# Designs tried in a protein design chat: VH-VL binders against o60147. Part 17

Target 1, 175 residues: o60147
Amino acid sequence: MLEKNKYLYIFRHIQTNQVLLSQGNVLKKTALFQLPYPLQKPVAPNGMRPAKLRKDHWVPLLKVEFPNESMFQSVFMQLLNYRKYRSVQPLTSDLLKLPIPVRRRKIMRQEVPNTIADLADILNKEKFPENSVRLQLSDKSDSEYADWPPSVQIDSEEIKLSRGFREKTTVDEAR

## First folded at step 9 (VH-VL)

Design za1
Fold by OpenDDE, look of step 11:
Structure za1 (fold): chain C 175 residues (1-175), chain A 121 residues (1-121), chain B 107 residues (1-107)
Amino acid sequence: as target 1 above (175 residues)
Amino acid sequence: EVQLVESGGGLVQPGGSLRLSCAASGFTFSDYWMHWLRQVPGKGPVWVSRINSDGSSTTYADSVRGRFTISRDNANNTLFLQMNSLRADDTALYFCARESYYWGTGWFDYWGQGTPVTVSS
Amino acid sequence: EIVLTQSPVTLSVSPGERVTLSCRASQSVSSNLAWYQQKLGQGPRLLIYGASTRATDIPARFSGSGSETEFTLTISSLQSEDFAVYYCQQYNNWPLTFGQGTKLEIK
């Protein structure tokens, strides 16, 4: 039997607060496909999809350990679906009144709490066994963005993973 | 073939300490959550402790919390149970067990043969 | 904790017979129930998980059924190697708990 990774890592961009989902503790270039293409060339902190993955610009937000790959895959796919759903939702009148760059920044700032809330919602709906999912946060206060079901055990220790890397580096680009 | 082999059991006086070991083979040890359970002869198994894949999270039964410590050495494919402040009601056959990986959580797909612990004056 | 009560405590049977073992939970455990076989001098062996899913390499004569609070393990035709103690275990709530076991002995 081939064993696969059962860890979900969620990273946030240090400038834009955009989020990327990762299977494993190392961000892959393909993770950028989670971000929408801009109409114009994107450069941080303008947000959207950069041309290259600067791993040093991404910090771990949380780590989720699932009992098995199947559970991971289910939650991972649902998270992506939630993101897609949000992306196609009509913008509020208040947002529409803002210049496009300002609007984009405002939306991006909400990605972290939205993603956390989405995760909690998904896990709540899945009704996994009690204490079957382990959640570790870079900031414990982020757990307050959502109500977690009994299936989730929140770690008392914060995640110690460095920026987007398994190994600490100063600058790294997409490989 | 998956194998779990417990060791370290023996006779100890109340208040004493023992360290149990479980040697794992036949699978990627570091990918699995592991458990200790114990069983009194003629009784059903009783869950004692759980540890996650990397050892960063542990859970204990109320009866052993504060006295027992579960740990693991993934480099050497070994699970441990440090038992302190042992008392008579800790007497049992102790098993290490692997938590199922592919199908879910909470049940045990492989068990060792057990190591006996006897706490007596 | 959730208490699992198995019945009967002991069952004397002959090879070839159909055997039905019961496990009752003090509260709902959904389908989060496993069955184990334990032979003398051995550790438990997983038979069933998810109340009704047979584990790998388990003979087809073993089957599980039930949900919520009532569960059954069935051996369609008892073999000589099936004489052992059988335990149910819930993993719906912590702590994980086992039944007291049903011993199958030769008649």
Scores: ipSAE 0.019, ipTM 0.607, lowest interface PAE 7.4, mean pLDDT 87

Design za10
Fold by OpenDDE, look of step 11:
Structure za10 (fold): chain C 175 residues (1-175), chain A 121 residues (1-121), chain B 107 residues (1-107)
Amino acid sequence: as target 1 above (175 residues)
Amino acid sequence: EVQLVESGGGLVQPGGSLRLSCAASGFTFSDYWMHWLRQVPGKGPVWVSRIDSDGSSTTYADSVRGRFTISRDNANNTLFLQMNSLRADDTALYFCARESYYEGTGWFDYWGQGTPVTVSS
Amino acid sequence: EIVLTQSPVTLSVSPGERVTLSCRASQSVSSNLAWYQQKLGQGPRLLIYGASTRATDIPARFSGSGSETEFTLTISSLQSEDFAVYYCQQYNNWPLTFGQGTKLEIK
């Protein structure tokens, strides 16, 4: 039987707090397409989608181990759908009153808590077996952004911070 | 072919220690959660401990918590169970088992033949 | 913990007979139930998971049914190699637990 990837990594941008989902601990360039404004190519921290992936700008937020790839894929796709849904929602009047750069920053700051909340919501709905999903966080306090179902086992240890890739390097070039 | 082979069992006095090993082959060991279970003759299996793929998370039955330690060496495809402070009621045949990967979690798709542990004065 | 009670404890049967084994859970385990076969001197062999899904390379004569608290393993036509002990196991709640087993012996 073919071994399948069942790991979800969520990365946070160190400047903008934007979030990228990854199947595995190495970010791919294609992950940038997850960012909500595909027609824009500004550079962080002012931009929302950089032209090139700087792996050293992304740090792991959390790691999730699923029982199998199918469950991973289901949750992964749902997470993307949640993000997409939010991106097409009308902006609140309060946000519309803000200058565009300020507005963008405010929206980006919400990506981490929103993503965590989304994950918890999805897992609550999926009703996986008790302790069948392992959650590791880079910061344990981030687990407080949501109520987790019994299916989730939160590790006592935090994940090691590896900025966007498996091996830490002094300087990572944009790709 | 998936194979699990337990070893390290034997006779030990109460309060003693044993270290069990389980050699895995025929699959990518590092991708699977592994378990130890034990069985008294004529009884059903009893779950003892679980370890996740990379060994960063472990779970124990209440009866062995604080005394047993599950670990793994993925480089050598080996699962371990360090058993300390052994007592008579730890006497059993000990199995290593692979937790199912493809279809989900919580059941065991492959078991070893077991290694016997006898705790007696 | 969830207690699984199997019945009967022992069943004497002849080859060719239809066999029905029961497993009752002390509380709901949804469909998170597996069945194992264990022959003398061997480790358990997975037969059924998800209450009704047959594992790979398991003969079609084995089938599982049930949900919540009542489960059944059926052997449609017992073969000589089927004489063994059968265990149910729940994986709905920690800790994982097994039934006490049903022994199939030759009549």
Scores: ipSAE 0.000, ipTM 0.572, lowest interface PAE 13.0, mean pLDDT 88

Design za13
Fold by OpenDDE, look of step 11:
Formats: structure tokens, sequence, C-alpha cells
Structure za13 (fold): chain C 175 residues (1-175), chain A 121 residues (1-121), chain B 107 residues (1-107)
């Protein structure tokens, strides 16, 4: 239960590369409300917000351990605000030239690097104590998307979670 | 109510050993980093050692490294400090303190009353 | 290690007075500074963390301010129970370090 208070999990959709933030290692249905654009079709590849949460469609991107719940909440809220801010920004002329489906895909592909960059930016501003924030990545190369402050310690170990679930299952490993 | 009660202090000769204990109550002991600090009368506290929640990681001040060992028994909500090769400059009031953060070091929201350690020939 | 220097070393004051204590860091500690009160025969009590946030059950007369290298603890109106030693502590870098303390004594 305490894990929910101090751990941020970021999940990536396996098809669309959309990003969901989670307090704790299990995605909740309410996480879908983070996606800015409501559905036209209830299928994730064609819509930005699926009607139902398919946990098996989401894989953990990174895990962040904070010193306490307050720090977690602060960063979590700021991340959401960053996302909201981007969602209301005018589209570039280059994006406007693209068909809507292509445009949407391109925008969604940027969510992972943007989210990582946002996280780093927020942490840089927060000025947490040295090595007080632990970062675990599913892919260590993703850490290169941003410069991390001294408060962040990047773990050498990768995240040991499977597709939106708390524990890895044999089925997930076979996929 | 959070309580920390130190014990085990006393008079010891240089080169001797002592084992301090800290009994914790009023909070989930196993969720927090714990620390030992010491204080010479008329001076500020000095951090001595820390231990993480599950005891897998310990850290020491340079002045005590190699001589002191911090450990914990989460089942019995007890923190320990084994002090070996004691010397005169180890004389102080020793406090156990609860870290404010979950599984991270920082500041201390609760302290014990301290147990006195005197190293003298 | 980061050295914290408190001033004054001793301050003689009367009840009801406004008291200002200073803590200076040898290098930046951002806002990662705590203040403690220690009465004779007792362990320290947390007053302020994050430079300016009062701990639970701490009277409103206590306030903290500052950032980076300069910090201040203020007691707006000193009460009789406030006579004690006050310490600042940084938790920005390991090892954790404390100031030498400021003693408030009755005038």
Amino acid sequence: as target 1 above (175 residues)
Amino acid sequence: EVQLVESGGGLVQPGGSLRLSCAASGFTFSDYWMHWLRQVPGKGPVWVSRINSDGSSTTYADSVRGRFTISRDNANNTLFLQMNSLRADDTALYFCAKDQFYDFGGYFDYWGQGTPVTVSS
Amino acid sequence: EIVLTQSPVTLSVSPGERVTLSCRASQSVSSNLAWYQQKLGQGPRLLIYGASTRATDIPARFSGSGSETEFTLTISSLQSEDFAVYYCQQYNNWPLTFGQGTKLEIK
C-alpha cells in the first residue's frame, strides 16, 4: 500500500506509444482519462482514448521512487500539467500538412520522449536532495532523452514488471 | 504516538565495545530509514550512521567507519549500533532518529532521549 | 561536507520578543534545510523542514525562510517554553550535517 504513495510508474502503449502515468504498478481504468482526445473508435490504434483499459497493451516504461508521497504528488501533478499544456498548444505547420491519422500517430510517438523530458525538467526544478529519487527504466537508453539532476539516481537494473500488471506472467513472457 | 527509546550506553575503556539499542513504536518501523546520531554536550548533533528500511544498505560517517555497525530487527522494531574499538572522541550522547522519508534519507521527525556513552581510561 | 554556521551563538531575550536566528551553509543546500529545537535533557524536536514548512503540531509563531546558503528561523513572539537551543540541518548532500546551534536564554 505504501508503494502506491511514493512510486510513479509510466506505461507505454505497445502500439501507439501513448503514455499513461500511474500511482503504483497497476494501471487503473481512470488512467485513460489522461489521454487528451476522446475516442472516435474504441480501438487504441485508431483512437487516442480507448473505451476500455487493456492492461496487456501497456508496458512499463519507467519507475520512479520518491522519498515520500508529497514529493510524488507534486511531480505527478506537474507531469499532468505539462501534458495538458502540450495538448492545447497550436500544431506546427508541418503537422497541419499531414492527414489527421498520420498527424495523430506522429504526435503520439512523441509522448515517450516528451514525458521523459518533462520528468527531468520537473525534477531539475524541484531540487530534491542528492540521490533521493530513484529511476528505473525498462530501456536504459531512454535515459538519454534528458539530463538528470543530482537528485536522480538511475538504477542499473531494469524494471521487472510486465504489461500493466504487478507481476510478470508466463503468458507475457511468451509474447 | 511515536516513541524511540535508546539503551545500552555506559562507561567503557578505550578499545572496548558497546552495543546500543533503540526500541521503536508508534509507526511502521520497517518502512523508514533509521539513523544514529551523537551529540557532545554544548555542541550540535553529528550524524553517525544510517540504515535503509530492510537493512540491505548501511552508511557510516568517516569517523566511525570500520568500527561501528548499524543493524535493525524489523520484527522486533529495534535498531542497533555495535560500537567496537571505542576511543575517547566517541564519548557523546547517542540518539536514534527516525527518517522522515520512506526509504530515503533526509531529516528527522522523531528522536529518542539518547543514551550516554563515555569512553575513558 | 557542508558546513552550517549559526548565529548568534547565544541570544539573551525576554518573553514576547521577536527572535531571528541565522544559519549559513558553506555551499548551496537549495531548500533542503531543517530546524530543530532542543531543550535541556531532551532530544531534538523538528520545527521546520524544506526551509519554510512547519512540522506537525508546531506553533505558528515559528517560521522559516531562506534558500541556497542563507536561512532564517523566526519566532514572532517568544514564549517561556521556547528557551532552548536551536539547530539547523541540511539534507541536500551526504553526509547530513548540523549547525553548532544557537542558545536562547532568558534575559
Scores: ipSAE 0.006, ipTM 0.596, lowest interface PAE 11.1, mean pLDDT 87

## First folded at step 11 (VH-VL)

Design jb26
Fold by ESMFold2, look of step 11:
Structure jb26 (fold): chain C 175 residues (1-175), chain A 120 residues (1-120), chain B 106 residues (1-106)
Amino acid sequence: as target 1 above (175 residues)
Amino acid sequence: QVQLVQSGSELKKPGASVKVSCKASGYTFKSYGMNWVRQAPGQGLEWMGWINTYTGEPTYAQGFTGRFVFSLDTSVSTAYLQISSLKAEDTAVYYCARGTYYLSYGFDYWGQGTLVTVSS
Amino acid sequence: DIQLTQSPSFLSASVGDRVTITCRASQDISSYLAWYQQKPGKAPKLLIYDASTLESGVPSRFSGSGSGTEFTLTISSLQPEDFATYYCQQDYEYPTFGGGTKVEIK
């Protein structure tokens, strides 16, 4: 019955800049199905789904703390819907003129700014209480992809990279 | 408030087909995936697969390809399980269960189950 | 796919007992595990998800713990309504269920 804080974790692929959403600090294998994978064409127009989840290829992009599970779930599902909507849009003639490898890379490079903008758009519409949503970024300059509502408090500390969102261990501290 | 109501029990002969319905109410149908779970008499639970209610794309667990078909009628918020070429081994209770997309929130609402009996 | 082994498969207990049920995964599944209760003739009921989070309306005598490969469901003081079969379920990959643990009256 009592509300509990809930966290959205967002990961970025170190090479392609694709984005994955997660409820926890460890990606589940089925998170890869968030990425498009056309059945008839192995090269997706707006992304490529790897065959396996390589945890060392996915690093923190941002972490969001919500006041409760219902807010988290709503935002999580809306982010997926924004991505789906974008993935089915027709390609522009300018994009169709490009060779497929170049086109794919151009589309994938937009996933980080698009996801951040989508998150801000959702949070602007939801009318959350002031400072009720805590945002922490791995690179604070990424906050500039969007205008944030008063409900969002951007943490002054960046996420420190170690192994995704894992807490430091004795091995990490010995580095 | 959230409810999943399944069609009634079925008695079939081997080689026939059956279509089990699962009507959802009390929530936005396309916002949650629909899972199908089989339980043979006296046995445990077996995940058969799921259907993405937004795209209509089914996913089948190993062993449930070929004779098992998931489908939707989103106009009436209903998911379907069709089993063709019924075998005696298909005798079981079949459940529909709601799940979140790509979240580990478990199956929070289940249908009451549909007993399918296949006998000569 | 990921196998879940529950132990014990059968448990006889009295009202008031502390009951523990173990679920072991064949590989690391992080915290992506749920627990269900099923009574005869009824659909399963979700108790716990994400290893330790109680589903809304589930009594606080139920608790879940574990991460990685070993998980425990605990009932701190068994009540008459808790006699049922309990299943664990992972969704780190496509879901699989444990074989179940039947809790009966001693």
Scores: ipSAE 0.431, ipTM 0.787, lowest interface PAE 3.1, mean pLDDT 86
Fold by OpenDDE, fold request of step 12:
Structure jb26 (fold): chain C 175 residues (1-175), chain A 120 residues (1-120), chain B 106 residues (1-106)
Amino acid sequence: as target 1 above (175 residues)
Amino acid sequence: QVQLVQSGSELKKPGASVKVSCKASGYTFKSYGMNWVRQAPGQGLEWMGWINTYTGEPTYAQGFTGRFVFSLDTSVSTAYLQISSLKAEDTAVYYCARGTYYLSYGFDYWGQGTLVTVSS
Amino acid sequence: DIQLTQSPSFLSASVGDRVTITCRASQDISSYLAWYQQKPGKAPKLLIYDASTLESGVPSRFSGSGSGTEFTLTISSLQPEDFATYYCQQDYEYPTFGGGTKVEIK
């Protein structure tokens, strides 16, 4: 039985620290639709949701290998849900005191740690088999943003930063 | 086993509305997005959009905004396509197909299709 | 939107023949391309995804290749049940389908 791809790539924007989820090591243009709309119309400015995908603006944050495709699918959808949930939460009093552009930047800067925390939370709830999920980070220190369940094995090797693309590794070639 | 079962054929007059259902089984409904694809008689396939089965957020392709509405009833693992103000040009077979918009596994499972005929 | 151009639109072949269908994208879509088979009165069936990965349950006589803007579906030895219409589909942007290739009996 041929097994489907079971890799999750997470990219971050080099300037805004916005986060995109990707199955492939090459970002799809549709990935931009993951970025939240502003709470108020009109449509998100180019700074929030660019009209075009500039691959050189995105770098890999982490790579996750799941036990199978169905588990990957589930986690992926949950990550999107967590993001959506955050986007509709009421703003704190402190944030409301800030000018809108400053507020937006502050929120965006938290997307990386929030996404990592989300991933850990989701994996904690899923209760996958021990060491069945392989996590590789571009910066190992990013793993400190969350407590990881026993199902997660953190790779000692960091992924190389590559804008808009993560080159295939031996693991990728084995798919 | 994974299965998508759609509602039966519809015959409508122009200006009427139709709601097509797509019931999923054999997998976790919220783990996979649902797409809608249209095929006019003797024509090719046309992607209409998708709905995030977890968040309920729909995305519509260009040309399928306004009169087309995707919705869910997650309690029964069912996706819906509603078309309002039907036109003759809406006559087609409508398919639901499993697949998450941001992923690239293709549309791996399809409903059997629902023929919607719009005729005066 | 990304346009996919399939060639040929019609193909006549015999059982046992090697069949090749081409799909060209209007821009680089990496490997985000799938191939479907559709028989009359039936829903499309996924054959290949990610340009070259064979879907489970699909016979090994089917294969996909290509990346960027040029893609190919190959049937190594055409079988009686393979006479159908084939579509390529990209999802790099909003998903779009090729115009289809009808494989008919010679």
Scores: ipSAE 0.880, ipTM 0.947, lowest interface PAE 0.5, mean pLDDT 92
Fold by ESMFold2, fold request of step 12:
Structure jb26 (fold): chain C 175 residues (1-175), chain A 120 residues (1-120), chain B 106 residues (1-106)
Amino acid sequence: as target 1 above (175 residues)
Amino acid sequence: QVQLVQSGSELKKPGASVKVSCKASGYTFKSYGMNWVRQAPGQGLEWMGWINTYTGEPTYAQGFTGRFVFSLDTSVSTAYLQISSLKAEDTAVYYCARGTYYLSYGFDYWGQGTLVTVSS
Amino acid sequence: DIQLTQSPSFLSASVGDRVTITCRASQDISSYLAWYQQKPGKAPKLLIYDASTLESGVPSRFSGSGSGTEFTLTISSLQPEDFATYYCQQDYEYPTFGGGTKVEIK
């Protein structure tokens, strides 16, 4: 009688702008494994993954309602694949010249716009039925990171939180 | 309609290898992760790890990092568990179970299990 | 690893009885707990996920409750087909299973 979950929640870290994918408003500890894994201690002793999950540091970025659970799982796994694909791409020469802490911060600041663009790319390629996917944002201006297909209906109401948003990620700083 | 059909029981000697198959049908194979669960005789269930069926990347539970290998053939919607250097302690029923590790839907479909017996 | 302690490990009951099984987690796992039924020689069957959500096709006499560290599976009126071993499983972190609760006919 009850449908399996068909909602994707995407969280943003309030300071670093790192992104986590979830099926609900409560993150699992293993969600941190979605973030880049440190290769080894001498080279990358604590990559970009936080040591522990601080629940007060993660706020909803957006929520997506899919037509059914199967479509949710397909998109979820494709988003993980986009993240993995991006993680293995060579860093640009400009990034490699930066001190490691600065480089990590700059890469992390791209996660919000990159994830939103990846989501839109998947939705454009999967050719879901018109108006079958409802998108709700915590900050409506974040929809500007991507061009949305006819399948997406953007909710006029923003996500309401017990902790409001901290800092808005600007498009100019995402470059 | 969703089915996971595993290969048949195996009787092996210590030091041999075995490859258990799990063929999926009735759903989009790449949309759901595949887990492996062990149950030794008279014992409970033990999660061995999972494989991301979209990327092919396996994750192994602690204690299963060495002799156990998960793999896929997505062209035939099949997951595999290979166990090398078999020991008597590997005698167990091995289940495949559908579920994405990062999601809290539980493991909603299971294979029938494959008994692997390791004895001289 | 998160340890799940099931109690009791063994339970003898009659058809029609109300049966309760407890699963205690070694740390707060929110609602990330599932329950399975396993009959001899068969694969486990998912009954409940996310602590209290009944899987499709599972009889309504099964219910789950709890959050945090303590969870309960309840069978409101035990039927002959319910004699089995029941396992809890958390998926807050790397999945782990409880030790099982075997329910037999008294």
Scores: ipSAE 0.007, ipTM 0.613, lowest interface PAE 8.8, mean pLDDT 83
Fold by ESMFold2, fold request of step 12:
Structure jb26 (fold): chain C 175 residues (1-175), chain A 120 residues (1-120), chain B 106 residues (1-106)
Amino acid sequence: as target 1 above (175 residues)
Amino acid sequence: QVQLVQSGSELKKPGASVKVSCKASGYTFKSYGMNWVRQAPGQGLEWMGWINTYTGEPTYAQGFTGRFVFSLDTSVSTAYLQISSLKAEDTAVYYCARGTYYLSYGFDYWGQGTLVTVSS
Amino acid sequence: DIQLTQSPSFLSASVGDRVTITCRASQDISSYLAWYQQKPGKAPKLLIYDASTLESGVPSRFSGSGSGTEFTLTISSLQPEDFATYYCQQDYEYPTFGGGTKVEIK
């Protein structure tokens, strides 16, 4: 039997900081549909879905290794549900006071910290065994967006941004 | 113990409508998406689209954005496919199939299929 | 839409034979490909997902390989219950199926 997927790859848009979730180090074209529908109402923007996937615009944010595929799948679905819930909620009064372009930018800027906080919240509630979940970040300071449970072991080595996530089966040598 | 049980075969005339049901059991209905797949007699498989069982939002493949409607009744863990203004070309077996949201885990459980026959 | 071309469309084989079925994608789909078996009058059955991962309960004589645009399903020693039609499916984009490969008794 070959290895079942137990890795979560999270990508960030290099310009907007929107977030996409993936099972692999290559984004599916349909990943864009994780983002909310295009703005349909002038006073309640939820975000911006690009017309097509530009792979050169999406870079690694973090990678998580779970104990098994079932745990990966559970966390993946919960993260999607947090995002979907957020996308259908009324905007706050503070956001509604802003002009639509400013409002949209502010909402998108929250996706990275929100996703990291959501991940930590799920991991705190799921009662995973100590040190059973390995987290690797592209920028270690991003771990500051949340309080991590004992189950999480944060990798001291940051992800290489220029070559994506690629699952490592060989040593990455100096170049 | 996961099961998808579809409604029985239908014989219809052109211009009629049909509603195929797919009742799920043995798992948390809202945790998996529901796909619809068509297979004309003697032909291959054709993905028609899927419905997000958490939000109720359907997605239709190209060519299925008109007369085909996906819907849910989450209180009884059931998905529906409705086809209006039936044409002879709609004669096929229609399958429901469970899939994970946005993951490449394939369609791991299928309904038994519902034959819809459209003839004069 | 991404087109999947299966080869061959039909093959004739004996019990015990090694069988190889090829699926070619019209563009790079990474590893996002599944294989299904369908017997007459029955729903398809998932064999392999993510190009090479064997579904639970599927016999080890089935294996998948490939990445990018070229994928292979191999049955190492064909059994009587393996005579069926096999379909590949990609989900890199909106899912599409290959045209199928019917495996018949020689």
Scores: ipSAE 0.436, ipTM 0.782, lowest interface PAE 3.0, mean pLDDT 86

